# VH-VL binders against Putative adenylate kinase, part 19

Target 1, 196 residues: Putative adenylate kinase, of Methanosarcina mazei (q8pz69)
Amino acid sequence: MLIGLTGTPGTGKTSVSKLLEKRRGWKVVYLNDLIKEEHLYSEVDEERDSVIADMELIRERLSGILEEEKGQHAEKAKVNGEEKENITIIESHLAHYITDIVIVLRAYPPELKKRLEKRGYSEEKINENAEAESIDLILAEAFEWCKKVFEVNTTGRTAEETLGDVEKIIDYILAGKENELQEYIPGSLDWIDSVP
Below, E stands for the ipSAE of ESMFold2; O stands for the ipSAE of OpenDDE; V2 stands for 0.75 times the mean of E and O plus 0.25 times the DockQ between their complexes.

## First folded at step 11 (VH-VL; framework fv_mosunetuzumab)

Design d67 (from d62 with heavy chain G54D; at its last look DockQ between E and O 0.89; V2 from the best seeds 0.81)
Fold by ESMFold2, look of step 11:
Structure d67 (fold): chain C 196 residues (1-196), chain A 118 residues (1-118), chain B 112 residues (1-112)
Amino acid sequence: as target 1 above (196 residues)
Amino acid sequence: EVQLVQSGAEVKKPGASVKVSCKASGYTFTDYSIHWVRQAPGQGLEWIGWINADNGYTKYSQKFKGRATLTADTSTSTAYLELSSLRSEDTAVYYCARHGRYTPLDYWGQGTLVTVSS
Amino acid sequence: DIVMTQSPDSLAVSLGERATINCKSSQSVLYSSHNKNYLAWYQQKPGQPPKLLIYWASTRESGVPDRFSGSGSGTDFTLTISSLQAEDVAVYYCQQYYSLRTFGQGTKVEIK
């Protein structure tokens, strides 16, 4: 099962993903790192210190990772004598481009700006991401094409506090109870007034 | 190949409703959103809204909110636009088009002329 | 809504000459995290639906001749037809897909 954890940079995706790995042992693919480490891009934007991801290269590489994970999970289950659901989480602001079940982390844009500032982002990139969050760019993309979309507000919360919501969503999905996740249905947040 | 086939031309009176169909073939219907765009005679393109063909989520242009209703039927791979409270300025060719995650409106239906007159 | 403004409204160009169409958005349609400009160009011939030419500002759709190219970033974009052919007579539209969707008003390209 492939679950995307997406959201604008600064919404806490990486921190929550690391906590999920630690507490639940689920496989997490940190897609941005994978793209850079394995050269899954068509060109480099030197001014912004970024790459232009190549979706075909990414899909090919993920297909290989998933086949390897399938084999390793089967071997792990045999060795331990346990049957466990095979879960892979894709962490990236691009995750909704390649997954059909996504959890979108959201943050009030003024708080997002503060988070990105503390991480040393340039003012231009801080403003751009705050604007993208205010217009729901990531959420709208997920909403338009993904099959199941869940929204988690991280405003005023730590990664540990957000972890509880994300764990609940994933546990309900695994149990076939995602219809009971009313509090995470998109549409309750509107940040547009947070940008001048 | 990918094909979007729309229902035939309609003539309606002011105040009526119209429902235009868009039947998709040649691709996995639920992998793409369906957008609706209209074009009044001699005028440019005007975006109406989209529907997620899988889960039925919709988004509308502010101009059409409250009058346009988008639906999709996965069992027939058909999307629908219903436009209510028709006015003479709604006379236009109505297009459906699919939108992918990476490519915008890459395949378009042939268009459906809706004429609103007394 | 993001307003898309094209110039000129109409353009007459001799066969084999360069045609240039400009498109300006009321706000940036570049998202650096995706490193993409959310801008497309469409061609519409009389009596036909629009046809996608270019997306992400500069990527040609499959089957589009090399004489069509797109450039620009942020708020200012250009469609160039390097050597106008008779079959290129059409109305050309830019479209942003960064926030909802909006089209430019169109640019009619004619043979001079």
Scores: ipSAE 0.711, ipTM 0.861, lowest interface PAE 1.2, mean pLDDT 88
Fold by OpenDDE, look of step 11:
Structure d67 (fold): chain C 196 residues (1-196), chain A 118 residues (1-118), chain B 112 residues (1-112)
Amino acid sequence: as target 1 above (196 residues)
Amino acid sequence: EVQLVQSGAEVKKPGASVKVSCKASGYTFTDYSIHWVRQAPGQGLEWIGWINADNGYTKYSQKFKGRATLTADTSTSTAYLELSSLRSEDTAVYYCARHGRYTPLDYWGQGTLVTVSS
Amino acid sequence: DIVMTQSPDSLAVSLGERATINCKSSQSVLYSSHNKNYLAWYQQKPGQPPKLLIYWASTRESGVPDRFSGSGSGTDFTLTISSLQAEDVAVYYCQQYYSLRTFGQGTKVEIK
C-alpha cells in the first residue's frame, strides 16, 4: 500500500517519516531527495535553488521502487509465515500528486514561520509557505484529486505525538476501519485569519 | 478520445431549479475532478465549483455556496450540477470541464444553455 | 478572492504580427515550493467552449501551436502569439487556480 505524507514545508513530514521507519520498519521514499539524486527533473531553477520535477519520470521510478518492495516483502513473508500488508510512505510536499491516499500535516501559520526561520529559510520563502498553509493549498489539492485524505494538526506537538496520529491512521486503514478516523477528516482546521 | 457530453438546453422560471449532467468518457473518470464554469451571454467565464469524481468532495465559489450542488455518479461516469433558486442573472451557458493533478481544465463539455425567464 | 485583470480588453493585430496579452493577479499565484505559478490561459472561439492553451504559466498544452507562449511569475503574466494567424481570432482568458478559481475578464483578439 502506498501512502503519501504531504504538507507545507515545515509541518514535520521528514521527522515523522524517520520515526515511522524506525518504529514500524516501513519503507519511506523521501521524494525530494530522490528527485535530486536521480535527476528526476527537467531543469534547474538557479534563482530559487530548486529543480522542476518531472512527474512522469517520478511516477516511473516510483513504480519500479514499489515493485521491488513487493518482491522483498513476499520473500520475507514466506520466511516468517505471516502475510503482512506492506506499507510504503512517500514523503514530500508533492506526495499528493502521486498517491491516492494521503495524510496532510498541518501547522498554525505563525508557528510554521518560526519553524522555517529555524531552518534558515529566506523571509520570502517563509511568507510564501505561511500563505500557502493559510489558504490550505496542499489540503485543497489533496481533496480535489486524492481518494482518501486525512489531516493531522502538528501545532504545538512533538514529532512523536504527531507520529502517534499518523500511525493510528495507517493502522486503521490497514484494519479496514477508516470510518473510525473521523477526527482526522479534513475541515476542522481553518487558518483564514492567520494570513501574514 | 476524451469527451464530456452535457445535457440539453433548459428553460426555467425564476425560483425553480435546474440540473445539468456531464457524461465523461475516454478516460478514468475517478482520476480527475470535474469543474463547472458558466458564461452569461456576451460575458466572461465564471467558476462555480469542483467535485472530486471519486469520493464526492466538493468546493464552491462563495457566490454559489448554498445554491449550487455538485454530484458525481462513478457507475455512469456522470457529473451533475444542480442550481436552485434560479434568477434571470443565472441565464448562461454552463460548462463542465475536467481537471487533473498536473493540468487544469484541459477538456470541456459542449456547454448547456440555461435560460431563466418569467 | 484573487482578482484577475487582463489588458487590453481588445486587441487588433495584423496577420503575422505579434499579439501580447497581459494578466495581473491581485496577489501572487506562485508557490515556489512546487516551482509553479498557478496560472492558465484559455482560448475561446464563438460558439465553442474554452480551450486550454497554457498552464503553470508557461507550459504549452499538447497540440497547441508553438506560436503561443506564456511567461511571467508571481502577479504579472503574459500570453504571446508570435505570429497571429486568422484562426487565432478569439477571446483569451487567464485563470488562477492558486486559491479556488478565478478568470480574467477576457481579451478579444481581432485581425487589423
Scores: ipSAE 0.863, ipTM 0.931, lowest interface PAE 0.5, mean pLDDT 93
ESMFold2 (binder alone), look of step 11: mean pLDDT 93; pTM 0.948

## First folded at step 12 (VH-VL; framework fv_mosunetuzumab)

Design d68 (from d63 with heavy chain T103H; at its last look DockQ between E and O 0.66; V2 from the best seeds 0.77)
Fold by ESMFold2, look of step 12:
Structure d68 (fold): chain C 196 residues (1-196), chain A 118 residues (1-118), chain B 112 residues (1-112)
Amino acid sequence: as target 1 above (196 residues)
Amino acid sequence: EVQLVQSGAEVKKPGASVKVSCKASGYTFTDYSIHWVRQAPGQGLEWIGWINAGNGYTYYNQKFKGRATLTADTSTSTAYLELSSLRSEDTAVYYCARHGRYHPLDYWGQGTLVTVSS
Amino acid sequence: DIVMTQSPDSLAVSLGERATINCKSSQSVLYSSHNKNYLAWYQQKPGQPPKLLIYWASTRESGVPDRFSGSGSGTDFTLTISSLQAEDVAVYYCQQYYSLRTFGQGTKVEIK
């Protein structure tokens, strides 16, 4: 099962993913690292010290990772006598381009700015990401393409405090109870009026 | 072959409603969104909203909120735009178009002329 | 709303010559974390729906001839037809998809 953990840079995706690995032992693919390490890009933007991801290369590589995970999971299940669902988390602000089930981390734009300042982002990048968060760029993209979208507000919370929400969402999905997750499903895209 | 086929032209009086259909074929209907765009005579393009056929979620241009309703029927692979409380300025060609994750509005229907006159 | 303004409103170009259409957005449509400009170009011939030409500012859609190219970033974008053909007579629209969807007013391209 492939679940995307996405959100604007600075919303806590990496911290939550590391905690998920520690507490649940789920496989996490840190997509940005994978892209750079395996050269899954077509161009380098030297001014911004970034790369232009190649989605075809990424999907091809992830397909291979999923096949490897299926084999390893089946072998472990036989050894341990457990029948656990195989979970792979894709961590990236690009994850919603890849996965059909996605959890979108959100942060109040002024707080997001403070987080990015602490990370040493340039003023230009800070303003750009705060704007993207304020217009719901990543959430709107996820809503438009993904089959199941869940939203978690991280404003004023630590990674540990938001981990419980993410674990609940995943546990409910595994139990076939995701339709009971109303508090994490944004309304229709008149939902801007529903955000606290 | 990806194809979006729309219903035929309509003539309506002010205050009435119209429902335009958009039947999709040649792809997995539930994997894409359907956008609606209109073009008044001699004018440019105006975006109305979209529906994600896979999850049923919708988003509307606020200009049309309360008057436009987007729906999808997965059993027939058909999206619908319903526009109520019609006015003369709603006279336009109404297009449906498919939107993917990597390609904005890549396939368009042929358009449906809706004429609103007394 | 992000306002998209095209120039010129109409353009007459001799066959085989270069046509250049400009598009300016009222706000930046670049999201550098995706390294994408959320800008598309469409061609609309009389009696036809629009046809996608360029997306992400510079990526040609499959089947679009090499004579069409897009460039620019942030707020200023250009569609170039390097050698105008008779079949290129159309109205061309830019469109942003960074926040909602808005189109430019269109640029009519004619043979001079």
Scores: ipSAE 0.732, ipTM 0.865, lowest interface PAE 1.2, mean pLDDT 87
Fold by OpenDDE, look of step 12:
Structure d68 (fold): chain C 196 residues (1-196), chain A 118 residues (1-118), chain B 112 residues (1-112)
Amino acid sequence: as target 1 above (196 residues)
Amino acid sequence: EVQLVQSGAEVKKPGASVKVSCKASGYTFTDYSIHWVRQAPGQGLEWIGWINAGNGYTYYNQKFKGRATLTADTSTSTAYLELSSLRSEDTAVYYCARHGRYHPLDYWGQGTLVTVSS
Amino acid sequence: DIVMTQSPDSLAVSLGERATINCKSSQSVLYSSHNKNYLAWYQQKPGQPPKLLIYWASTRESGVPDRFSGSGSGTDFTLTISSLQAEDVAVYYCQQYYSLRTFGQGTKVEIK
């Protein structure tokens, strides 16, 4: 199963993903790193020091990764007799472009600004991301295209606390208990008044 | 080939409701959203809202909130726009259009003229 | 709501000449984290639905002639027809899809 962990930069995706990887042993694909490392982009934007991701290449590459994981899991399952569903997490603010199931991490825009300031982001980039968060850019995209969308508020929370929610969501998905995840259904957060 | 085929023209009285259909073909219906856009005679384009055809999530232009209802039937790959409490100002050609993850409105229906007259 | 303003409202250009349409957004539609401007251009001919020409401000839709190009970033965008053809007579719309969806008022392009 492929699950996307998405959200505006600064919402804690990477931190949570690392913890997931460590605690649950799930495969985490850090998509942004993968894109750069394997040149899964069509163009380099020198002005922005960024790359234009090639979604087709990304999908192909991810398909390969998933197949590899399935193979490894099948071998392990034969040894222990328990068919555990293999979970692969795509970590990126772009994950909702790829996965049908997504967990969107959210943060109160003023707190997001503080987080990004600590990371050394430019004022322009900070403001841009705060605005994006305030208008629910990523969440709206996820709602528009993804099959299953969950929302986790990270405001005032540690990575471990957030991890707990993310793990719960995934565990319930695996158990077929998605209907019990009402607290994570999007719509409860509104940052519209917090636009910088 | 991707196609969106809309229902025929409608004539309604003020206060009535209209339901326009948009049948999609040539692609996986549930992988895209359907947007609705209208155009009054001689005017520009106005966005009404979108529906996630896969799960039925909707988002509306506030102007139409409460009057517009978007639905999708996955079994028939058909999207619907229902507009209630029609006014003369609602007279327009209504378009459905496909929106994907990587492309905005890349395929459009042929449009449905809705005329509201007393 | 993000307001899109096009200029000019109408443009008459000779065949084979360059046509330039400008579109300004009331706020930036750039999201640098995605490396994308949420801006599209559409062509609409009489009696037809709009046709997508450009998306992400500068990406040409498949099947669109090379003479069409989009440029700009942030709040200022331009659609350029390098050599106007007879079939290019239409109304052109810019659209932001950064927050909700809004269209410019349209620019009518005619042959001079």
Scores: ipSAE 0.889, ipTM 0.950, lowest interface PAE 0.5, mean pLDDT 93
ESMFold2 (binder alone), look of step 12: mean pLDDT 93; pTM 0.943

Design d69 (from d63 with light chain Y97W; at its last look DockQ between E and O 0.72; V2 from the best seeds 0.78)
Fold by ESMFold2, look of step 12:
Structure d69 (fold): chain C 196 residues (1-196), chain A 118 residues (1-118), chain B 112 residues (1-112)
Amino acid sequence: as target 1 above (196 residues)
Amino acid sequence: EVQLVQSGAEVKKPGASVKVSCKASGYTFTDYSIHWVRQAPGQGLEWIGWINAGNGYTYYNQKFKGRATLTADTSTSTAYLELSSLRSEDTAVYYCARHGRYTPLDYWGQGTLVTVSS
Amino acid sequence: DIVMTQSPDSLAVSLGERATINCKSSQSVLYSSHNKNYLAWYQQKPGQPPKLLIYWASTRESGVPDRFSGSGSGTDFTLTISSLQAEDVAVYYCQQWYSLRTFGQGTKVEIK
């Protein structure tokens, strides 16, 4: 099962993903790193020291990762006698471009700015990401094209607290109980005008 | 081949409503949003709103608040625009177009002329 | 709402010559974390629906001739037809999808 963990840079995707790996043993693909390391891009933007992702290459590579993960999970279950669901998390602010099931992490734009300042982002990048968060850019993209979208507010919360929400969402999905997750379904809010 | 085929032209009186259909083929209908765009005679393009065919969620340009309704029927791969309380300034060609994650409005329907006159 | 303003409103260009259309947005449509400018260009011939030419400011849609190119970033964008052909007579629209969707007012291109 492929689940995207997306959100504006600074919303805690990486921290939560690392905790998921540690606590649940689920495979996490850190997509931005994979794109650069395996050249899954069509060109390089040298002025911004960045790359322009190639979504066909990414989709193809992820299919291979999913097949490898199935083999490792079955082999691990045999060795340990353990039977577990096969979950792969795609961590990226691009994850909603790839996956049909996404969890979107959100953060109040002023708090997001503070987080990005602590990470040494340039003023331009800080302002751009705060604006993107305030207009729901990533959430709106997810809602327009993904099939299942869940929203988690990380404002004022630790990565461990956010982990609890993310684990609950995934556990309910695996149990076929995702319809019980009304508090995480963003369609009940006007996210363009109601983002904190 | 990707194709969006719209219903035929309509002539309506002020105050009536119209429902335009847009039948999609050649792709997975639930993977794309369907946008509606209109064009009054001799004028430019005006965005009305979108529907995610996969989850049924919609979003509307505020100009059409309360008058436009977007729906989709996945069993027939057909999207619909219903516009109510028609006025003469609603006379336009109404287009459907699909929007993807990677590409914007890449395929358009042929357009449906809606004429509103007394 | 992001307002898109094109210039000129119309232009006449000799066959084989370069046509240049400018589009300015009222605010930036660049999101550098995606490395994307949320800007597209469409061509519309009389009696036909619009046709996508360029998206992400500079990427040509499949089947679009090489003579069409897009450039620019942030708030200022350009569509260039390097060698105008008879079939390029049309109205051209820019459009942003960074926040909602808005189109420019259009630029009519004619043969001089």
Scores: ipSAE 0.717, ipTM 0.856, lowest interface PAE 1.1, mean pLDDT 87
Fold by OpenDDE, look of step 12:
Structure d69 (fold): chain C 196 residues (1-196), chain A 118 residues (1-118), chain B 112 residues (1-112)
Amino acid sequence: as target 1 above (196 residues)
Amino acid sequence: EVQLVQSGAEVKKPGASVKVSCKASGYTFTDYSIHWVRQAPGQGLEWIGWINAGNGYTYYNQKFKGRATLTADTSTSTAYLELSSLRSEDTAVYYCARHGRYTPLDYWGQGTLVTVSS
Amino acid sequence: DIVMTQSPDSLAVSLGERATINCKSSQSVLYSSHNKNYLAWYQQKPGQPPKLLIYWASTRESGVPDRFSGSGSGTDFTLTISSLQAEDVAVYYCQQWYSLRTFGQGTKVEIK
């Protein structure tokens, strides 16, 4: 099963993913790193020190990764007799472009700004991300295109606390108990009043 | 080939409701959102809302909130726009359009003229 | 709401000449983290639905002639037709989908 962990930069995706990897042994694909390392992009934006991701290449590469993981899991399952469903997590602010199931990490914009300041982001980038978070950019996209969307508020919370929610979500998904995750499913979407 | 085929023209009286259909084909219906956009005669484009065809999540332009209802039937790959409490100002060509994760409105229906007249 | 403003409202250009349409957003539609401008251009001919020309500010939709190009970032965008053809007579719309969806008022392109 492929699950996307997405959210605006600074929401804690990487921290949570690392903990997931450590605690649960799930495969985590750090997509942004993968894109750069394997040149899964079509263009380099030198001005922004960024790359334009090639979604087709990314999908192909991820398909390969998933197949590999399935194979490894199958071999392990034969040894231990327990069929555990294999989870692969895609960590990226782009994950919702790829996966049908996504967990969106959220943060109060002023707190997000502080987080990004600590990371040394430029003022411009900080403001852009804060704005994006304030208008629920990623969340809206996720709701528009993804099949299952869960939202986790990371405001004022540690990575471990957030991890608990993320693990719960995934565990319940695996157990077929998604209907019990209502606290992570936002109600009616209405961003228009919140958009400056 | 990707196609969106809309229902035929409608003539309604003020206060009535209209339901326009948009049948999608040539792609996986549930992988895209369907947007609705209208255009009054001689005017520009106005966005109404979108529906996630896979799970039925919707989002509306506040202007239409409460009057517009978007639905999707995955079994028939058909999206619907229902607009209630019609007014003369609602006279327009209504379009459905496909929106993908990587592209905006890349395929459009042919449009449905809805005329509201007393 | 992000307001999209096009200029000019109408443009008459000779065949084979360059046509330039500008679009301004009231707010930036750039999300740097995605390295994308949430800006699209559409062409609409009479009696037809709009047709997508450019998305992400500069990416041409499949099948769109090379004479169409999009440029710009942030709040200022431009659609350029390098050599206007007869079939290019239409109304052109810019559209943002950074926050909700809004269209410019349209620019009518005619042959001079």
Scores: ipSAE 0.874, ipTM 0.939, lowest interface PAE 0.5, mean pLDDT 93
ESMFold2 (binder alone), look of step 12: mean pLDDT 94; pTM 0.949

Design d70 (from d63 with light chain K36Y; at its last look DockQ between E and O 0.62; V2 from the best seeds 0.74)
Fold by OpenDDE, look of step 12:
Formats: structure tokens, C-alpha cells, sequence
Structure d70 (fold): chain C 196 residues (1-196), chain A 118 residues (1-118), chain B 112 residues (1-112)
């Protein structure tokens, strides 16, 4: 199963993913790193020091990764007799472009700004991301395109606390108990109506 | 080939409701959102809302909230726009359009003229 | 709501000449963490639905001639037709899809 962990930069995706990897042994694909390392992009934007991701290449590459994981799991399952569903997590602010199931990490914009300041982001980038968070850009996109969307508020929370929610979500998904995750499903999409 | 085929023209009286259909083909219906856009005669484009064709999530332009209802039938790959409490100002060509994760409105229906007249 | 303003409202250009349409957003539609500018251009001919030309401000849609190009960032965008053809007579719309969806008022391009 492929699950995307997405959210505005600074929401804690990487921290949570690392903990998931460590605690649960799930495969985590750090998509942004993968894109750069394997040149899964079509263009380099030198002005912005960024790359334009090639989504087709990304999909192909991820498909390969998933197949590899399935193979490894199948071999393990034969040894221990328990069919454990293999979870692969895609960590990226772009994950909702790729996966059908996504967990969107959220943060109060002023707190997000502080987080990004600590990371040494430029003022422009900080403001841009704060704005994106304030208008629920990623969440809205996720709701528009993804099949299952969960939202986790990371405001004032540690990575471990956030991890608990993320693990719960994934565990309940695996158990077929998604209907019990209502606290992570926004009831209304009117969150952006107040944004000028 | 990707196609969006809309239902035929409608003539309605003020206060009535209209339901326009948009049948999609040539792609996986549930992988895209369907947007609705209208255009009054001689005017520009106005966005109404979108529906996630995969799960039925919807989001509306506040202007149409409460009057517009977007639905999708995955079994027939058909999206619907229902607009209630019609007014003369609702006279327009209504378009459905496909929105992907990577592209905005890349395929459009042919449009459905809805005329509201007393 | 983000307001999109195009200029000019109408443009007459000779065949083979460059046509330039500007679009301004009331707010920045740039999100560099994703695909940068949430800006699209559409062409609409009479009696037809709009046709996507450019998305992400500068990416040309498949099948769109090379003479069409999009540029700009943040709040200021430009659609350029390098050499106007007869078939390019249409109304052109910019659209932001950064927050909700809003269109410019349109620019009518005609042959001079």
C-alpha cells in the first residue's frame, strides 16, 4: 500500500517519516531527494535553485520501487507465514500528486513561519509557504484529487505526538477501520472561503 | 481519446432547477476532478465548483453555494451539475472540464446552454 | 478572491506579427515548492469551449503550436503569440488555480 505524507514545508513531514521508518520499519521514499538524486526532473530552474519534477518519470520509478518491496515482502512472508501488508510511504509536499491515500500535515501559519525561519529559509520563501498553508493549498489539492485524505494538525506538537496520529491513521487503514478516523477527516471544505 | 459530452440545451423558468450531465470517456474517470464553468452570453468565464470524481468531494464557488449541486456517477463516468432557484442571470453556457493533478482544465465539454426566461 | 486582470481588452495584430497579452493577479499565484505559478492560458473561439494553451505559467499543452508561449511569475504574466496566424483569432483567458479558480476578463485578438 502506498501512502503519501504531504504538507507544506515545515509541517514536519521529514521528522515524522524518519520516525515511522525507525519504529515501524516501513519503506519511506523521500521523494524530493529521489527526484534530485535520480534526475527525475525535466528542467532545472537555476533562478529558484529548484527542479521541475517529471511526474511520469516519478511514477515509473515509484512503480519499480513498489514492485521491489512486494517481492521482498513475499519472500519474508513465506518464511514467517504471516501476510503482512507492505506499507510504502511517499514523503513530500508533492506526495498528493502521486498517491491516492494521503495524510496532510498541517501547521498554524505563524508557527510555520517560525519553523521555517529556524531552517534558514528566505523571507520570501517563508511568506510563500505561510500563505500556501493559510489557504489550505495542499489540503485543497488533496481533496480534489486523492481518494482518501486525512489531516493531522502539528501545531504545538512534537514529532512524536504527530507520529502517534499518523501511525493510528495507517494502522486503522490497514485494519479496514477508516470509518473510525473521523477526527482526521475535515467535515467541511469551506476552509478557504475566508481567504481573500 | 478523452471526451466530455454534455447534455443538450435547456430552457427553464425562473425558480426552476436544471440538471446538466457530462459524460466522460477515454480516461479513468475517478482519477480526475470535474470542474464546472459557465459563460453568460458575451461574457467571460465564471467558475462554479469542482467534484472529485473518485470520492464525490465537492467544493463550490461561494456565489453558487446552496444552489449548485455537483455529483458524479462512477458507474457511468458521468458528472452532473444541478442548479436550483434559477434566475435570468443564470442564463449561460455551462461547461464541464477535466482537471488533473498536473494539468488544469485540459479537456472541456461542448457546453450546455441553459436559458432562464419567464 | 484573487482577481485576474488582463490587458488589453482587445488587440489587433497583423498576420505574422507578435501578439502580447498581459495578465495580472491581485495576489501572487506563485508557490515555488510545487510547480511554481498556478497560472493557465486558454483560447476560446466562437461557439467553442475554451482550449488549454499554457499551464504552470509557461508549460505548453500538448498539441499547442510553438508560437504560443507563456511567461511571468508572481503577479505578472504574459501570453505571447510570436507570429499571429489567422486561426489564432480568438478570445484568450488567463486563469489562476492557486486559490479557487478565477479567470481574467478575456482579451480579444483580431487580425489587423
Amino acid sequence: as target 1 above (196 residues)
Amino acid sequence: EVQLVQSGAEVKKPGASVKVSCKASGYTFTDYSIHWVRQAPGQGLEWIGWINAGNGYTYYNQKFKGRATLTADTSTSTAYLELSSLRSEDTAVYYCARHGRYTPLDYWGQGTLVTVSS
Amino acid sequence: DIVMTQSPDSLAVSLGERATINCKSSQSVLYSSHNYNYLAWYQQKPGQPPKLLIYWASTRESGVPDRFSGSGSGTDFTLTISSLQAEDVAVYYCQQYYSLRTFGQGTKVEIK
Scores: ipSAE 0.872, ipTM 0.937, lowest interface PAE 0.5, mean pLDDT 93
Fold by ESMFold2, look of step 12:
Structure d70 (fold): chain C 196 residues (1-196), chain A 118 residues (1-118), chain B 112 residues (1-112)
Amino acid sequence: as target 1 above (196 residues)
Amino acid sequence: EVQLVQSGAEVKKPGASVKVSCKASGYTFTDYSIHWVRQAPGQGLEWIGWINAGNGYTYYNQKFKGRATLTADTSTSTAYLELSSLRSEDTAVYYCARHGRYTPLDYWGQGTLVTVSS
Amino acid sequence: DIVMTQSPDSLAVSLGERATINCKSSQSVLYSSHNYNYLAWYQQKPGQPPKLLIYWASTRESGVPDRFSGSGSGTDFTLTISSLQAEDVAVYYCQQYYSLRTFGQGTKVEIK
């Protein structure tokens, strides 16, 4: 089962994903790191200190990873005699381009700005991400193409508290209880007036 | 081959409604959103809204909210635009087009002329 | 809404010569985190639906001739036809897909 953990940079995706991997042992693909380390990009934007991802290279690489995992999971299930669901998490602000089930982390734009300042982002990148969060850029993209979309507010919360929400969402999906996840139904947050 | 085939031309009186269909083939219908765009005679392109073909989620240009209704039927791979309370200014060719996660409006229907006249 | 403004409104170019169309957005359509410019160009020939030429500002759609290229970033974009052919007579539209969808007003390209 492939689940995207997406959201604007600064919403806590990486912290939560590391905790998930440690606590649940689920495979996490850190897509942004993969793109950089395996050169899955077409050019570098030196002014913004970023790369321009190549979606064809990314799709091809992920297909290979998923095929390898299917083989490994089937091998483990055969040897152990267990039928546990195989869960792979794609962590990235791009994850919703790939997955049909996605959890979108959200953060109040003024708090997002403070988080990004602490990470040493340029003022230009900070403002662009705060604007993207205010207009629901990532949520709207997920809403347009993904089959199941869940929204988690991380404002004023620790990574451990957010982890609890994410674990609940995934556990409920696995149990066939996603209809009980009313708290995480998209559309409860609107911050358009919070960005100058 | 990817195809979007729209229903035929319509002639309507002011105040009526119209429903235009867009039959998709040659791809997985639920992997793309369907957008609707109109073009008045001799004019430019105006975006109406989109529908997620897999789950029916919609989003509308505020100009059309309350008058436009987008639906999709996955069993027939068909998207629909219904426009109500028609006015003469709604006379246009109405296009459906698919929009992917990576490639925007890459395939368009042939267009459906809707004429609204007294 | 993000307003897209094209210039010129019409352009007459001799066969084999260069045609240049400009498009300006009222705000940036570049998202720095994945560094994509949410900008597309479409060609519409008389009596036909629009056809996608360029997306992400500079990526040519499959089957589009090499003479078409897109450039620019942020708020300022350009479509270039390096050597105009007779079949390139059309109206060209830019379109942003960063927030909702809006089209420029169009640029009519004619042979001189």
Scores: ipSAE 0.680, ipTM 0.840, lowest interface PAE 1.1, mean pLDDT 87
ESMFold2 (binder alone), look of step 12: mean pLDDT 94; pTM 0.949

